VHH binders against tRNA(Met) cytidine acetyltransferase TmcA (tmcA). Designs and how they scored, part 24

Target 1, 213 residues: tRNA(Met) cytidine acetyltransferase TmcA (tmcA), of Nitrosococcus halophilus (d5c1k8r405to617)
Amino acid sequence: VAVERLDRDALVRDEATLSELFGLLVLAHYQTRPYDLRHLLDGPNLSVYVMRYRGHVVATALLAAEGGFVEETARGIWEGRTRPHGHLLPESLAAHLGLAQAPRLHCARIMRIAVHPAVQGQGLGTHLVDTIIRETGGEGLDYLGSSFGATVELLRFWERLDFLPVRLSVKRGATSGAHSAIVLHPLSSSGQALVKRARERFLVHLPHQLADP
Key: E = the ipSAE of ESMFold2; O = the ipSAE of OpenDDE; V2 = 0.75 times the mean of E and O plus 0.25 times the DockQ between their complexes.

## First folded at step 13 (VHH; framework vhh_7mjh_2)

Design p4 (from e2 with L110W; at its last look DockQ between E and O 0.47; V2 from the best seeds 0.00; counts 0 for: pae E 7.9 > 2)
Fold by OpenDDE, look of step 13:
Structure p4 (fold): chain B 213 residues (1-213), chain A 124 residues (1-124)
Amino acid sequence: as target 1 above (213 residues)
Amino acid sequence: EVQLVESGGGLVQPGGSLRLSCAASGFTFSSYDMSWVRQAPGKGLEWIGRIDSGGDTSYNPSLKSLVTISRDNSKNTLYLQMNSLRAEDTATYYCARDLTYEYGSETFGWFDYWGQGTTVTVSS
């Protein structure tokens, strides 16, 4: 099954494909509303990847382009003076891990992944992300990332794809302990340096974070 | 190995009721949130509802059918009770292990395992 990057403008006019995408995304993210999806598609930073089987979308991934800020803006983000909307990874890396230069690098955040139940367990999600890694690397991005609710299963999924955890947010007061995780995958030499540093800082702070709850 | 097996589907008349079951194995069932999803012929997938590990439920507000999701952890079984069924409720129904997580204004994760589905046909 081939991975296809969709043209956003064409997708907006393709009701059939849009409907299938929405269906899949509802499964993965059932709080997603039709208006929200359309709004996301209107954003200039969104990329949509799909896999089709017998002409129907059976897997999809949504990516948001982030980062690429100039030095002054990056510094503002690091200092907490600037909070650009829709740049979760750069903001988190700069503000939480103290990586002041992170916002200057170009990255993409995998926001959504969904696989049709009929083709579950066949590695389509893995294949989809692998393809995205290859293509985005070729496009000159510095790193990929994702943010999600931390579960063993999700962490293993990203680990298998060579994504590295660099942040774990601990919600205090939760009976079950809800956590949000950030994972990164380097694509360029600069990305490699960033991810390495992020990982180092994460490992240093992790014991303290785990002791807080 | 994680396994989910739906059952209870079949032919039912409009206005009728049906109870679907999902037998889970290969994981600690009581520790996971579970969801029901359906797909009508020629339509996309639709989320029906969710029951978390604590037993709290949430449902798709767009569904007019009376649905109730429950679970029996001692039997590793998820249930979907449907009442007042309509023709538009005809679909393949799936149970799924729910790894979704809401943080702030965003929802993360996905359903990582699905059953094979059970078909419900509502027709006079």
Scores: ipSAE 0.027, ipTM 0.359, lowest interface PAE 4.6, mean pLDDT 84
Fold by ESMFold2, look of step 13:
Parts: C-alpha cells; structure tokens; sequence
Structure p4 (fold): chain B 213 residues (1-213), chain A 124 residues (1-124)
C-alpha cells in the first residue's frame, strides 16, 4: 500500500526485488535478466520507487536525475554544441524550446511507471506519482517531467496529476503517425517559471511541432 | 475504453504448439505497437516480444527460437505462436499496448493497457 524509495546500493544486491522490478519495467532493448537491470541501475542518477503488497513489488517508477549544469555547459546545450548523455528534459527544453536556462535547473524525469496487471485500475500509478511529487519537492528539485508516446489517455493521466504538455514530436518510424510527448510539473518557484514559459512556447508553436517529421 | 482480451491458453504436452490471440477494441489498433509478456507462477514478468505498427518484430533473445508474433489489423487481433513448448513455458500470458520509445541510448514510456491474461500449462 505504501510507497518507498529504494536504496540504489542495497538494491543492486537484492535479487528478489531486482527480479520483480525487471519484470514490471520491461525494456525493449535489454534482456529480462537482473544482470542487465544492474547495468542500467549503475547509472549514478537513477532512483527507484516501489509499492509493495504482501512482500511483493506491485508497482514501480524509475526516475533519472537531470540538469544542474553550470552556465557554460547550459549555453553549450542551448547552442547545440553539447548533447549531454541521459539529460532528455534539459536538452529538449533548451535545444528545442529555446529555454537557455533550463539546463541549470535540477529535475527528475519519470522514465517508467509500471503497475502489475492484476492490480491495475486501482489508482496505484497516481499514488506513486503523488508521492514522488512530495518527496522530490522536499529534496529541492525544481521540476519533474516525463516523456512518452502520446495518447489521449496518457495525456489525461498526467493532466490529472498537474503534469502539463510542453512538447509533441513525431515518434521514431514516422509512418506510424504517433507523437511523443513531454510533460512537466513544477516543484520550486524557478520550476514554476520554467514550466510557465515552456507552456507559452508550446502553445505558440503547437502547429509547427505537429507538422515536424 | 481500451480493451485487450487474450485467449487460446490451456493444457498442452511438452513439445506441443499453441497459438494465443489478443482481441483489441476501443482504439485504432493498426496505429499502435504491441507486446506479449508472460509471468510464470512465483516469478516476475518476462517480456516476450514486440511488433510495431508497421509489422516489424523484435524478441527477447532467450525466447526467440520459441515464438512468433504477428498481427491482423483487419481483425484487430495480435497473435503469439509458440512451438516446442516446455514445462518452463507454463505461465500467464498477457498482451499489452506498447508505448515505449527510444531517444538516444535510453528507452522510455511504458505499457499503458494490459489484458487480463490467458494461462498456458505445459505438462505431461
């Protein structure tokens, strides 16, 4: 019932939890073995939240810490000189929306949310995100975000949690016609200013984003 | 509302074959990528494979020789063909709408809708 944030160092040694996490998180480019998940989790910027029921992981979210660049690096990202590995939100906001100061802010990207199919439809995903908002706000992050293949249902899920769209782009394999979306949720005053500006840019440029290949 | 309904499970002998179906409704099936996932009793979820909207497939390397995924967009149906079944293939099999996406070296997104699953038992 309760959400807990796992200790990354302890998690690497916890075979049972890793096995349940890997099964829930299903990654298209990785094997479904705990060893491969350990490679993924070796990234120093990852956080894992879980919900347990009777000793089993029934829901999980992966977060990546992003941003926090010094001015020189932030300018490089904005100008297209630097493409930082693993910093999707800062890069998108700076390079694509022209928000040059975005990479200086600290954020977390919710990379994946998964709820076991046997317990879906019970609000566990929203409970996970609500807890993440409270915890990351208390830790001094400026904003949260996520990126996903855009559907009306997913956009509504995020909108109920006060995550607002700031970008739509064409998914890989453009013949499918699917768009990816970026949504943001502010945590600090600086985050609120950033999200407001990102929304203003998004609404002005929406036809261009839908027309991009 | 989006619905996915698996069928075709049951009891099979080792070495046998089985074809699972996933009937989709409430969305434009031909526009979405789809995945099959299974869960053996007492184990975690195991991804089987994916078929994109254009028909291209990718598979879990450990299962690649066992399975074939196909889709029939005119029937809004996803299929999983399984051959040479073993006792270790006993599991509940789920279909899922696959909203995962690659950017750079990362995969993001998730499966937003799942079926209720169909059970396959492989025993003598």
Amino acid sequence: as target 1 above (213 residues)
Amino acid sequence: EVQLVESGGGLVQPGGSLRLSCAASGFTFSSYDMSWVRQAPGKGLEWIGRIDSGGDTSYNPSLKSLVTISRDNSKNTLYLQMNSLRAEDTATYYCARDLTYEYGSETFGWFDYWGQGTTVTVSS
Scores: ipSAE 0.014, ipTM 0.456, lowest interface PAE 7.9, mean pLDDT 79
ESMFold2 (binder alone), look of step 13: mean pLDDT 82; pTM 0.807

Design p5 (from n4 with S100D E102G; at its last look DockQ between E and O 0.40; V2 from the best seeds 0.00; counts 0 for: pae E 6.3 > 2)
Fold by OpenDDE, look of step 13:
Structure p5 (fold): chain B 213 residues (1-213), chain A 120 residues (1-120)
Amino acid sequence: as target 1 above (213 residues)
Amino acid sequence: EVQLVESGGGLVQPGGSLRLSCAASGFTFSSYDMSWVRQAPGKGLEWIGRIYSGGDTSYNPSLKSLVTISRDNSKNTLYLQMNSLRAEDTATYYCARDLDYGDFGWFDYWGQGTTVTVSS
């Protein structure tokens, strides 16, 4: 099963594929609603990857391009004065980990991954992300990331793909034991440096975060 | 080990009703949101609806069939009541455990499914 990056413009006109994508995403993701996919696709920074089996989409990943800000904007983000919409990773890295230069790097956030239940556990998700790593690296991105509610299963999934946790937040009053996590995967030398620093800071601050009620 | 086992599928006439069950085990059922999904032959997956741990429900607005999702936490069982069934409701129906991953959201476990065939 091959991974394919879809042309967004073509996808918008392909109702059959859109329907399948929506189906998968709604099944896989708690907050995905019928209108969500269209709204996501309207964003200029969205990339869609799919895997097809017998002509049908059986896996998909949605990526959002983030970062790439100029110095002044990056500084604003770091200082908490600027909050660009749809740039979760740069904002978090700058604001929470104090990485002032993070917003200047180019990254992609894996927003959604969905694998058909019938083919789950066969490594399709892994293969999908591996391909994305390779392709986005080749495109000159500095790092990849994802933000999700932390579970052992998801953390293991990302760990197997060499993504490193760099942020963990305790949701106040949220569902029992739900934490948000951010994981990163370096793609460039700059990305490597960023992820290294992020990891170091994360590990230093983690004990304090865990100690806070 | 987490297990989800659907049951109740079968052949039903148009206009008929059917109640599906999903037996859950291996986890604290009452603490999790649960969803029903289906896949018609030759079509993609379709989300039917969700019942939250608190008992509230959310449904796919695109479904014309009357559906009601409920749960019995004392029995670790999820239910899907379907009324006024149509031929297009023919599908394999799955229950899935919802995980709250913040902005991400996932289903992490699925049953093997139960097949519903609506035909005269």
Scores: ipSAE 0.024, ipTM 0.296, lowest interface PAE 6.0, mean pLDDT 85
Fold by ESMFold2, look of step 13:
Structure p5 (fold): chain B 213 residues (1-213), chain A 120 residues (1-120)
Amino acid sequence: as target 1 above (213 residues)
Amino acid sequence: EVQLVESGGGLVQPGGSLRLSCAASGFTFSSYDMSWVRQAPGKGLEWIGRIYSGGDTSYNPSLKSLVTISRDNSKNTLYLQMNSLRAEDTATYYCARDLDYGDFGWFDYWGQGTTVTVSS
């Protein structure tokens, strides 16, 4: 089962891959429409990784490239003057955890992992993330991260892959789609320093976040 | 161990109705959101809808008028009621445990599926 990063320009001509990709990326969010997903996938900062078996897409991951801002923009994000749409991790680390230099680092956010039900339970999700770690580390990114509605199962999945929580909040009611956890994984020495600082700030804020009604 | 077992599939005539069941075991069913997903032959997966642990539902807009999802927590069972079935509803239907990953579903456990064929 090979992992590959897809070229977006080639995808426009590959209807079979697009169909299998859209099927694996099940749209469970209210008001999400096919053309909205098309706009998301057309974003220049998106990468698509797939696993193929006998020519079929059996697993996929979506990544968004984030960060890499110059100092003036990074300060604007930290001070709350600039809201960098599409840069969830830099914004959260700078504006909410007070890490003013975070937006200068280069990262990728793993937005979604999906595995076809016919091949579930074989560690394909873990294999995808392991490959992403190797490839993005080799490309000079500083860290990886993800943001999701926190459950014990999702936190354990990321913990096994050495992604560390740096922000948690309590999900209230039956609603979903709200970001309630952020996890990070360092790739570079600068990323390691950032994750260490993020963990320190997280532990300072944790009693407040758990006490929030 | 977590297990999801779908049942109730089979041959049905156009315009007919069918209720699928998903028997859940190995976890606290009442604490988890659940989804139904289908895959027609040669097509990709299509999300049908979600039922939250609290009982509220959310549906794929293109299927909303045709389906109803319910759960019985005392029986650890998820249901999909389908009405006015058409030939294009021929598919394998899966239940899945849904962890709700932002803009997408994160389905960590799936059943093996039950096949529905809509034909004369």
Scores: ipSAE 0.036, ipTM 0.430, lowest interface PAE 6.3, mean pLDDT 79
ESMFold2 (binder alone), look of step 13: mean pLDDT 85; pTM 0.848

Design p6 (from p1 with F99L G105A; at its last look DockQ between E and O 0.58; V2 from the best seeds 0.00; counts 0 for: pae O 10.2 > 2, grease 24.7 > 24.2)
Fold by ESMFold2, look of step 13:
Structure p6 (fold): chain B 213 residues (1-213), chain A 120 residues (1-120)
Amino acid sequence: as target 1 above (213 residues)
Amino acid sequence: EVQLVESGGGLVQPGGSLRLSCAASGFTFSSYDMSWVRQAPGKGLEWIGRISSGGDTSYNPSLKSLVTISRDNSKNTLYLQMNSLRAEDTATYYCARDLTYGDFAWFDYWGQGTTVTVSS
């Protein structure tokens, strides 16, 4: 299987690949209004990775670039004065974990993972993320992360890829005990320092976060 | 081991109705959101709709008038009722465990699919 970052211009001329890709990427996109969907690949901070097998798209991941704020803005986020749209990881780390430097670092958030059912159970999701780690490691990013509804299976998936939990919070609209999680994977020296601090804070706060409404 | 098994596919005339079932095992079915997805020959996957663990449904707007999703947690079974079927509804229909939350989206387990053919 081959993993690549998409070239949007070349894709315009490949209708079969476009159809396969959009089918995978828009699964469960019902949580946004329909007209938002047509701008998915045109998003200024979005990257798409695809896995091909014999010319067909069989898996994909959607990433959002986040962070990279100047000090004034980073301080505003940390102090709760600024809520930049689309920067979930920097905002959570600064405003909720107290990591004031986090918004100055650059990261990518893995938002969607899709594997076609015909090739499920072959570790392709793991291989896709592992490739993303390798390819993003030299691109000026400090860390990768994801935010998701916590299940044992998802936490194990990320753990195998050396993504470490740094936050648990109550899921939106959830009953008692249901949580969402943030996991991080460092890419740079600054990222390693950030993840280390985030893990220290997480382990100190973990019993309280499990009880949080 | 998580298992999802669809059944109830087959040949149906245009205008007809069909109910698909998805039998779940190997996990606490009542705790998970579930989705139906289809793929017509030569086309990409198309999301049909989901039902939350609590029974709330959401549908692809283009399909809402044709379909109803339900679940019976006591039988670990997910259902898709389809009415007024058209030739364009010919597809393989999959059920999937839906881990979508916020901006994160992933269907981590799928059934093998059941084929529905709508023809004169």
Scores: ipSAE 0.535, ipTM 0.806, lowest interface PAE 1.9, mean pLDDT 82
Fold by OpenDDE, look of step 13:
Parts: structure tokens; sequence; C-alpha cells
Structure p6 (fold): chain B 213 residues (1-213), chain A 120 residues (1-120)
């Protein structure tokens, strides 16, 4: 049950693995259309991690590399003039939390994660993310993050992995499925500073968000 | 402890109908969205459909005409009605607690599955 980062070029030529990967991702993210998934997999900034059992993919995570913008672009993002496609975390941190330098840092967003039902509840998701933390830290990224529908269960999942909530969208009158959250995990000293500031600002503004969503 | 237990699977002839059940326990069933998924032999997982806590349903477009999902919160039970079954509908069917929102879907609990075999 080891975590494996897949070589993208090899993956494209491995129909069996692609099929299994697609199955898991479609299951866990049923709003993802086949075309969208293919497009994601073709993206140059995508990383794919898998766990195999008896030769079959039983868990997967997709990461998107984000950030790393030059100062001018970062300023544009902060000012709301620039909205680079596929950079959710930098945009949110800069635009919503006012962290002007956030877009300059390098991060990865865990955009998809899936675990086969046959092995659900065995901690594979946790192990997968833990491995990703170590791997991406070693690669010199500044922080990790994820954006998801906020539920107690998911918040606890990320909390156990030492991810910190830095944004919570609350819509009045909406069901539990109407909330979203952003969580971050620092990897570098710069990331630590960013996450600290993000957390501080989040806590300051949270009462206002809850009172007036 | 959260538990989901599927039932109702079995052998059915092509063109037949089948109703699967999923008994939920260990959580406030009425507060959660639920999904059905299946896995055919040698194939990947396939999402069938979802029902919200409020009863709103959404389906896989490829299966929409053949399936109906419902729930009885008083019984903590999720249902999957399947009609006009075909050989390709042979699979293990799972119910799952659905925490999906937006572009992020999450199934945090699964049943053990119930097998449906469609054969003449």
Amino acid sequence: as target 1 above (213 residues)
Amino acid sequence: EVQLVESGGGLVQPGGSLRLSCAASGFTFSSYDMSWVRQAPGKGLEWIGRISSGGDTSYNPSLKSLVTISRDNSKNTLYLQMNSLRAEDTATYYCARDLTYGDFAWFDYWGQGTTVTVSS
C-alpha cells in the first residue's frame, strides 16, 4: 500500500491505470465530466498520486501547482485586475484575505482525492496526504491547500492532517452543502509566515462572515 | 459508528426491475446527502445518482431514464429503483454518504455493496 507519484507520460500510455483512475475520480467527484478529467490530466501543472492494492489503483489524489507569479501579476491579482485560470488558492488568499504576496509563493492544491469503497475507512486518504506533504515539502513548495464543501467530517479530516482553515464561505438559508472552506498546510518558512497571517486574518473576519454572510 | 448496509441484490432477467435498499445507522440520516455507485466486473466505479437531504435528486445522464433514487428518513433507508435492466447493469452496487459540494465530492462512508446480476 505504497504511495506512488505517477509519471504523466507513462500514465498517458497506460490505459489500464487511466481507466481505474478515471473510475475512482468519477466516483468521488461525479460532477467531473470525462472531458474535464482528460483536460485536467493533460495539464502541465498536474501531479497524480496513487495507491495500489494487488496491482490496482485503490486511492488517488490530484494536485494542481499554483502560484509562483511575478510581482506585477501578483499585484494585479491582489487588486482584482488579474484572474489567472486554475490558481484558486493564490487568488483567494490575495483577494479575500488581502495577502498581496501570496500569489508569489509556490503551492499545490489538492483538487481531487478518491478512495475505493472496498478500502474506505482504513486511513488511506490520510496516508496519501501525509505522503504528499512530505514529497511536496521536499520539492520546495511553500504550502499546500484544498478547497471543499465544508462539513464537520471533512474539516476534521484536514485538521487531523494539520491543515488550517483560512476561509469559510457561509450562505444563509443554504443547506450544509452550501458552505465551502479553504485549508492550508505550510511547507516552507515563507509558507509558514503566509499561513500564519492567513489564519490570523481569517479569525478576525470570521465573526463578520458568520454574522453577515 | 456509521454503518451502511445494502440489500436487494440478486439475479434478474433482462428487462426486469429491481429495488435496492441501503439501511443507514450511526448518524443523523436525514441530515446527509446520499449517493449510489456501482462497479461492474473488470470496470471502474460509476456514479449512479444522488439524493440530497431535502430530497432533490440528480442522476448520471447515462442512467437517468432507468433509475430512481428515493429515501425514507423515518426508516433511515435509501432506495435505488432500477427498471429495464440490461446485462451491462451487472455490478456491485454501493450506497455512500455524500459530502459533495461544488467541484469537490467526498464519500466518507460506504456500504459493503450488494451484487446485481442481469442474465437470461
Scores: ipSAE 0.006, ipTM 0.267, lowest interface PAE 10.2, mean pLDDT 84
ESMFold2 (binder alone), look of step 13: mean pLDDT 87; pTM 0.865

Design p7 (from n4 with Y52S S58E S100T; at its last look DockQ between E and O 0.46; V2 from the best seeds 0.00; counts 0 for: pae O 4.8 > 2)
Fold by ESMFold2, look of step 13:
Structure p7 (fold): chain B 213 residues (1-213), chain A 120 residues (1-120)
Amino acid sequence: as target 1 above (213 residues)
Amino acid sequence: EVQLVESGGGLVQPGGSLRLSCAASGFTFSSYDMSWVRQAPGKGLEWIGRISSGGDTEYNPSLKSLVTISRDNSKNTLYLQMNSLRAEDTATYYCARDLTYEDFGWFDYWGQGTTVTVSS
C-alpha cells in the first residue's frame, strides 16, 4: 500500500490509470472526460499522488503548486494590486492576513482527496497526506495547505496531520454561519516562521471574524 | 459514527423505474451535501449527481434525463429516482457525503452500495 507521485509524462500514455483516477476524482461541479482530465493533470503546477493495491489505484490526492513570486509581484499581491489566478494560499495570506512575504514562499495546496469506497475506513487518506508531507519536505517547499468548507470532521482530520487553521471566512453564498477555512503545515524554516505569524494574526482576528454576521 | 445505508436495489426490466434510498445516521444530515455514484461491473466509478443541504441539485449531463435526486431531512434520507432504465444502468449504486466546496473535493463517507440489475 505504498504512496507514489505519478510521472505526468508516463500518465498521458496510461489510459487504465487515467480511468481509475477519473472515477476517484468525482466532483459535484465538474464532470471530466479522460482527455479533459489529462489536460487538467498535465497542468505544469499540478501533482498527483496515488496509492495502489493489487495493481489498482485505490486512493489519490491532487496538489497545486503555488507561490514563488519575485519581490515586485509579491508586493503587488500584498497591496491588492494583483490577483494571481490559481494562487489561493499566497493571495489569502498576503492580501487578507497582511503577510507581505508569503507570496515569495513556495507551497502546495491539497485540492482533492479520494479513497475508493471498498477500502474506506482504513486511514488511507491520512497515510496519503503523511507521505505527501514527508516527500514535499525533501523537495524544497516551504509549506503545505488546504482551503475547504469547514466541518468538525475536516478540521479534526487536518489537526491530526498537524495542519493548523490560519483563516476562517464566510462561505461563498452562505446564509447561516457556514464558514470556510485555510489550514497550513510548515515544511521549512521560512514556512515555520510564516505559519507562526499566520497563527498570531488569526488568533488576534478570531473574535472579530466570529462576531461578524 | 457516520453511517450511510443504501437500499431499494434489485432486478428491474428495461424501461422500468426504481427508487433507491440512502439512510443516514451519526451526523447532522440536513447540514451536508450528498452525492450518488455508481459503478457498473468491470467499470470505474461514475458520478450521478448531488443535492446540496439546501436542496439544489446538479446532475451528470449524460444521466440528467434518467435521474432525479431528492432528500427528506426529517427522515435523514437521500433518494435517487431512476426512470427508463436500460441494461447499461446495471451497477452498484452508492450514496456519499460530499465535502466539495469550490475546487476542494472529498467524498469522506460512502455507503456499502445497493445493486441494480436491468435485465429482461
Scores: ipSAE 0.519, ipTM 0.789, lowest interface PAE 1.9, mean pLDDT 83
Fold by OpenDDE, look of step 13:
Structure p7 (fold): chain B 213 residues (1-213), chain A 120 residues (1-120)
Amino acid sequence: as target 1 above (213 residues)
Amino acid sequence: EVQLVESGGGLVQPGGSLRLSCAASGFTFSSYDMSWVRQAPGKGLEWIGRISSGGDTEYNPSLKSLVTISRDNSKNTLYLQMNSLRAEDTATYYCARDLTYEDFGWFDYWGQGTTVTVSS
């Protein structure tokens, strides 16, 4: 099963593929609605990857391009004065981890990933992300990331793909699944430096973070 | 090991009703939101609805009037009551465990499904 990056413009005109894509995303993300998907697809920063089996989409990943801000904007983000919409990773890295230059780097956030239940457990998700790592690295991105509800299973999934946790949101009294995590994967030398610093700061502040109400 | 096992599927006539069950094991069922999803032959997956750990329900607007989701935490069981079934409700039905995040939710586990066929 091959990974395919879809042309967004072509996808918008392909109702059959859109329907299958939507179906998968709905299965994986209960908050995904038809209007949400269309809205996402209208965004210029969205990339869509799919895997097909017997002509049908059985896996998908949605990526949002983030970062790449100029110095002044990056400074504003770091200072908390600027909150650009749809740039979760740069904002978090700058504001929460104090990485002032993070918003200047180019990254992609894996914001959605879905695998059909009939083909789960066969490594399709892993293969999908591996391909994304390779391709985005080749495109000159500095790092990849994802934000998700932290579970042992999901953390292991990202760990196997060499993504490193750099943020963990812990809500007091929250049930399992209420915690959010950010994981990063370096792609460039700048990305490596950023992720290293992020990881170091995360580990240092983790005890305090866990103690926060 | 987390396991979800759906049951209750079968053949039903149009206008009929059916109640599906999902038996959960391997995790603290009462702590998780649960969802139902379905896939009709030749069609994509469709989210039916969700029930929170606290019992609050949310439904697909297109199906809200026809379905009711409930749970019995003492039995680790999720239910889907379907009424006034139509031919287009023919599908494989899955239960799924939800993970509620800050911005969006995931389905991290689901069963093998139970098939419902609505036909005269």
Scores: ipSAE 0.037, ipTM 0.290, lowest interface PAE 4.8, mean pLDDT 84
ESMFold2 (binder alone), look of step 13: mean pLDDT 85; pTM 0.847

Design p8 (from p2 with T52S G105H; at its last look DockQ between E and O 0.31; V2 from the best seeds 0.00; counts 0 for: pae E 5.3 > 2)
Fold by ESMFold2, look of step 13:
Structure p8 (fold): chain B 213 residues (1-213), chain A 120 residues (1-120)
Amino acid sequence: as target 1 above (213 residues)
Amino acid sequence: EVQLVESGGGLVQPGGSLRLSCAASGFTFSSYDMSWVRQAPGKGLEWIGRISSGGDTSYNPSLKSLVTISRDNSKNTLYLQMNSLRAEDTATYYCARDFTYGDFHLFDYWGQGTTVTVSS
């Protein structure tokens, strides 16, 4: 069973792989046609990892490249003068946690993870993320992260993969104290320094975050 | 331990109706969003719709006139009502626990599926 990062140029000609990807990704915010999936994957900052078994895609992950801003732009994000679309992790770490260096680092946000139900319970999602950690570390990224609606089960999933929570926030429109979470995994020495600072800020802020309505 | 068990599948005539159930256990059902997904033989997965913990629904636009999702939190049960069934609705139907937030999507637990066959 092997994990593969898909080649976008080859993927455009591969209707079978596109159809299996569409089924696994379940695009609630997009139309359910294969043509719409191709338009989603046209984004130059997106990467797709798949796991194949006997010629079929059985698991997939979708990643967005973020960060890597020059100093002037990074300062603007930190000061709240600039809000770059599609850079959720750099913006949140800089603007919300006060980590001015975050937008200068390179990261990837894991947006979607899907495993086909016929093969669930075999640790394929964990194996997929473990492979992503190894490959992105070799590609010069500084950290990985994800942002999701917080549950104990999702936090445990990420914790087993050595992703650390660094932020809890109220979801837009929530009235019951529901939270979203940001988790990070360092890849480089600069990433390790960032994650350690993010954790320090998180632990100081945590009593106040839990008291929010 | 989280368990999701679908039931109510079987053979149905074209034009007929069927209600599927998904019994949930091992978690606080009322706190989670849930989805229905199907897979026809030889085809990929197709999302049917979602119901939030608060009861708000959203549907695949291609299916919205044919299906209704509901939940009964006192019975820990998710339902899928299907009407005007056609041969192309023959599939295995799954319920899944749905974590959708912004761009993030994950179905972390799926049921075993229940098979619906619509004779042509």
Scores: ipSAE 0.187, ipTM 0.571, lowest interface PAE 5.3, mean pLDDT 80
Fold by OpenDDE, look of step 13:
Structure p8 (fold): chain B 213 residues (1-213), chain A 120 residues (1-120)
Amino acid sequence: as target 1 above (213 residues)
Amino acid sequence: EVQLVESGGGLVQPGGSLRLSCAASGFTFSSYDMSWVRQAPGKGLEWIGRISSGGDTSYNPSLKSLVTISRDNSKNTLYLQMNSLRAEDTATYYCARDFTYGDFHLFDYWGQGTTVTVSS
């Protein structure tokens, strides 16, 4: 099964594919509504990857491009003065891990991933992410990341893909009841340096976070 | 071993009603959120709705008025009541056990499906 990056303009005009994407994403993300999906797809920083089987979408991933800020904006983010909408990873890395230069790097956040129930457990998710790693690396991104409710299973999923946890929230999510986690995967030398530093700081602060009631 | 077995599908006339069942075994049914999904011939997967372990339901807005999901934990059974069925409701219906990972909601187990055909 091949991974395909969809052309957004073509996708907007492809009701059949949109319907299938919506179906998958609603299953994987219960909060997804038709309007929300359309809104996401209209975003200039969104990338859509799909896997098709017999002409039908059986897996998908949505990526948001983040970061790439100029120095002044990056400094503002680090100082807490600036909160750019839709840049979760740069903000978190800068604000929570104190990585002042993080917002300057280019990254993509895997916002959504969904696999058809009939084909789950066959490694499609892994294959999808592996392909994304390769392609985004080739595009010059510095790192990939994802934010999710932390579970052992999901952490293992990302670990198998060589994503490293760099953030674990102290507070549990109101909806999921889970701690949120951030995982990163370096793509460039700069990204590698960032992820290394992020990991180091995470490990240093983790005992303190775990000790907090 | 976790098992999900759908039943209740069949041929029904337009305007008719149908109740599907999903028998669960091999796990603590009452601890898991459950979903119904369907796939019409030649179409993609469509989410119908979900019921939490606590009994809270959420539905696909396009189907909300026509479906009701319930569960009987004492029987380890999930139900899907469908009313006013239309031809476009013809599909294979699946129950699935939800496994929530924060923003990610995956099915770790699903049934074999039961087919519903709405036709005059």
Scores: ipSAE 0.032, ipTM 0.351, lowest interface PAE 3.3, mean pLDDT 85
ESMFold2 (binder alone), look of step 13: mean pLDDT 84; pTM 0.839

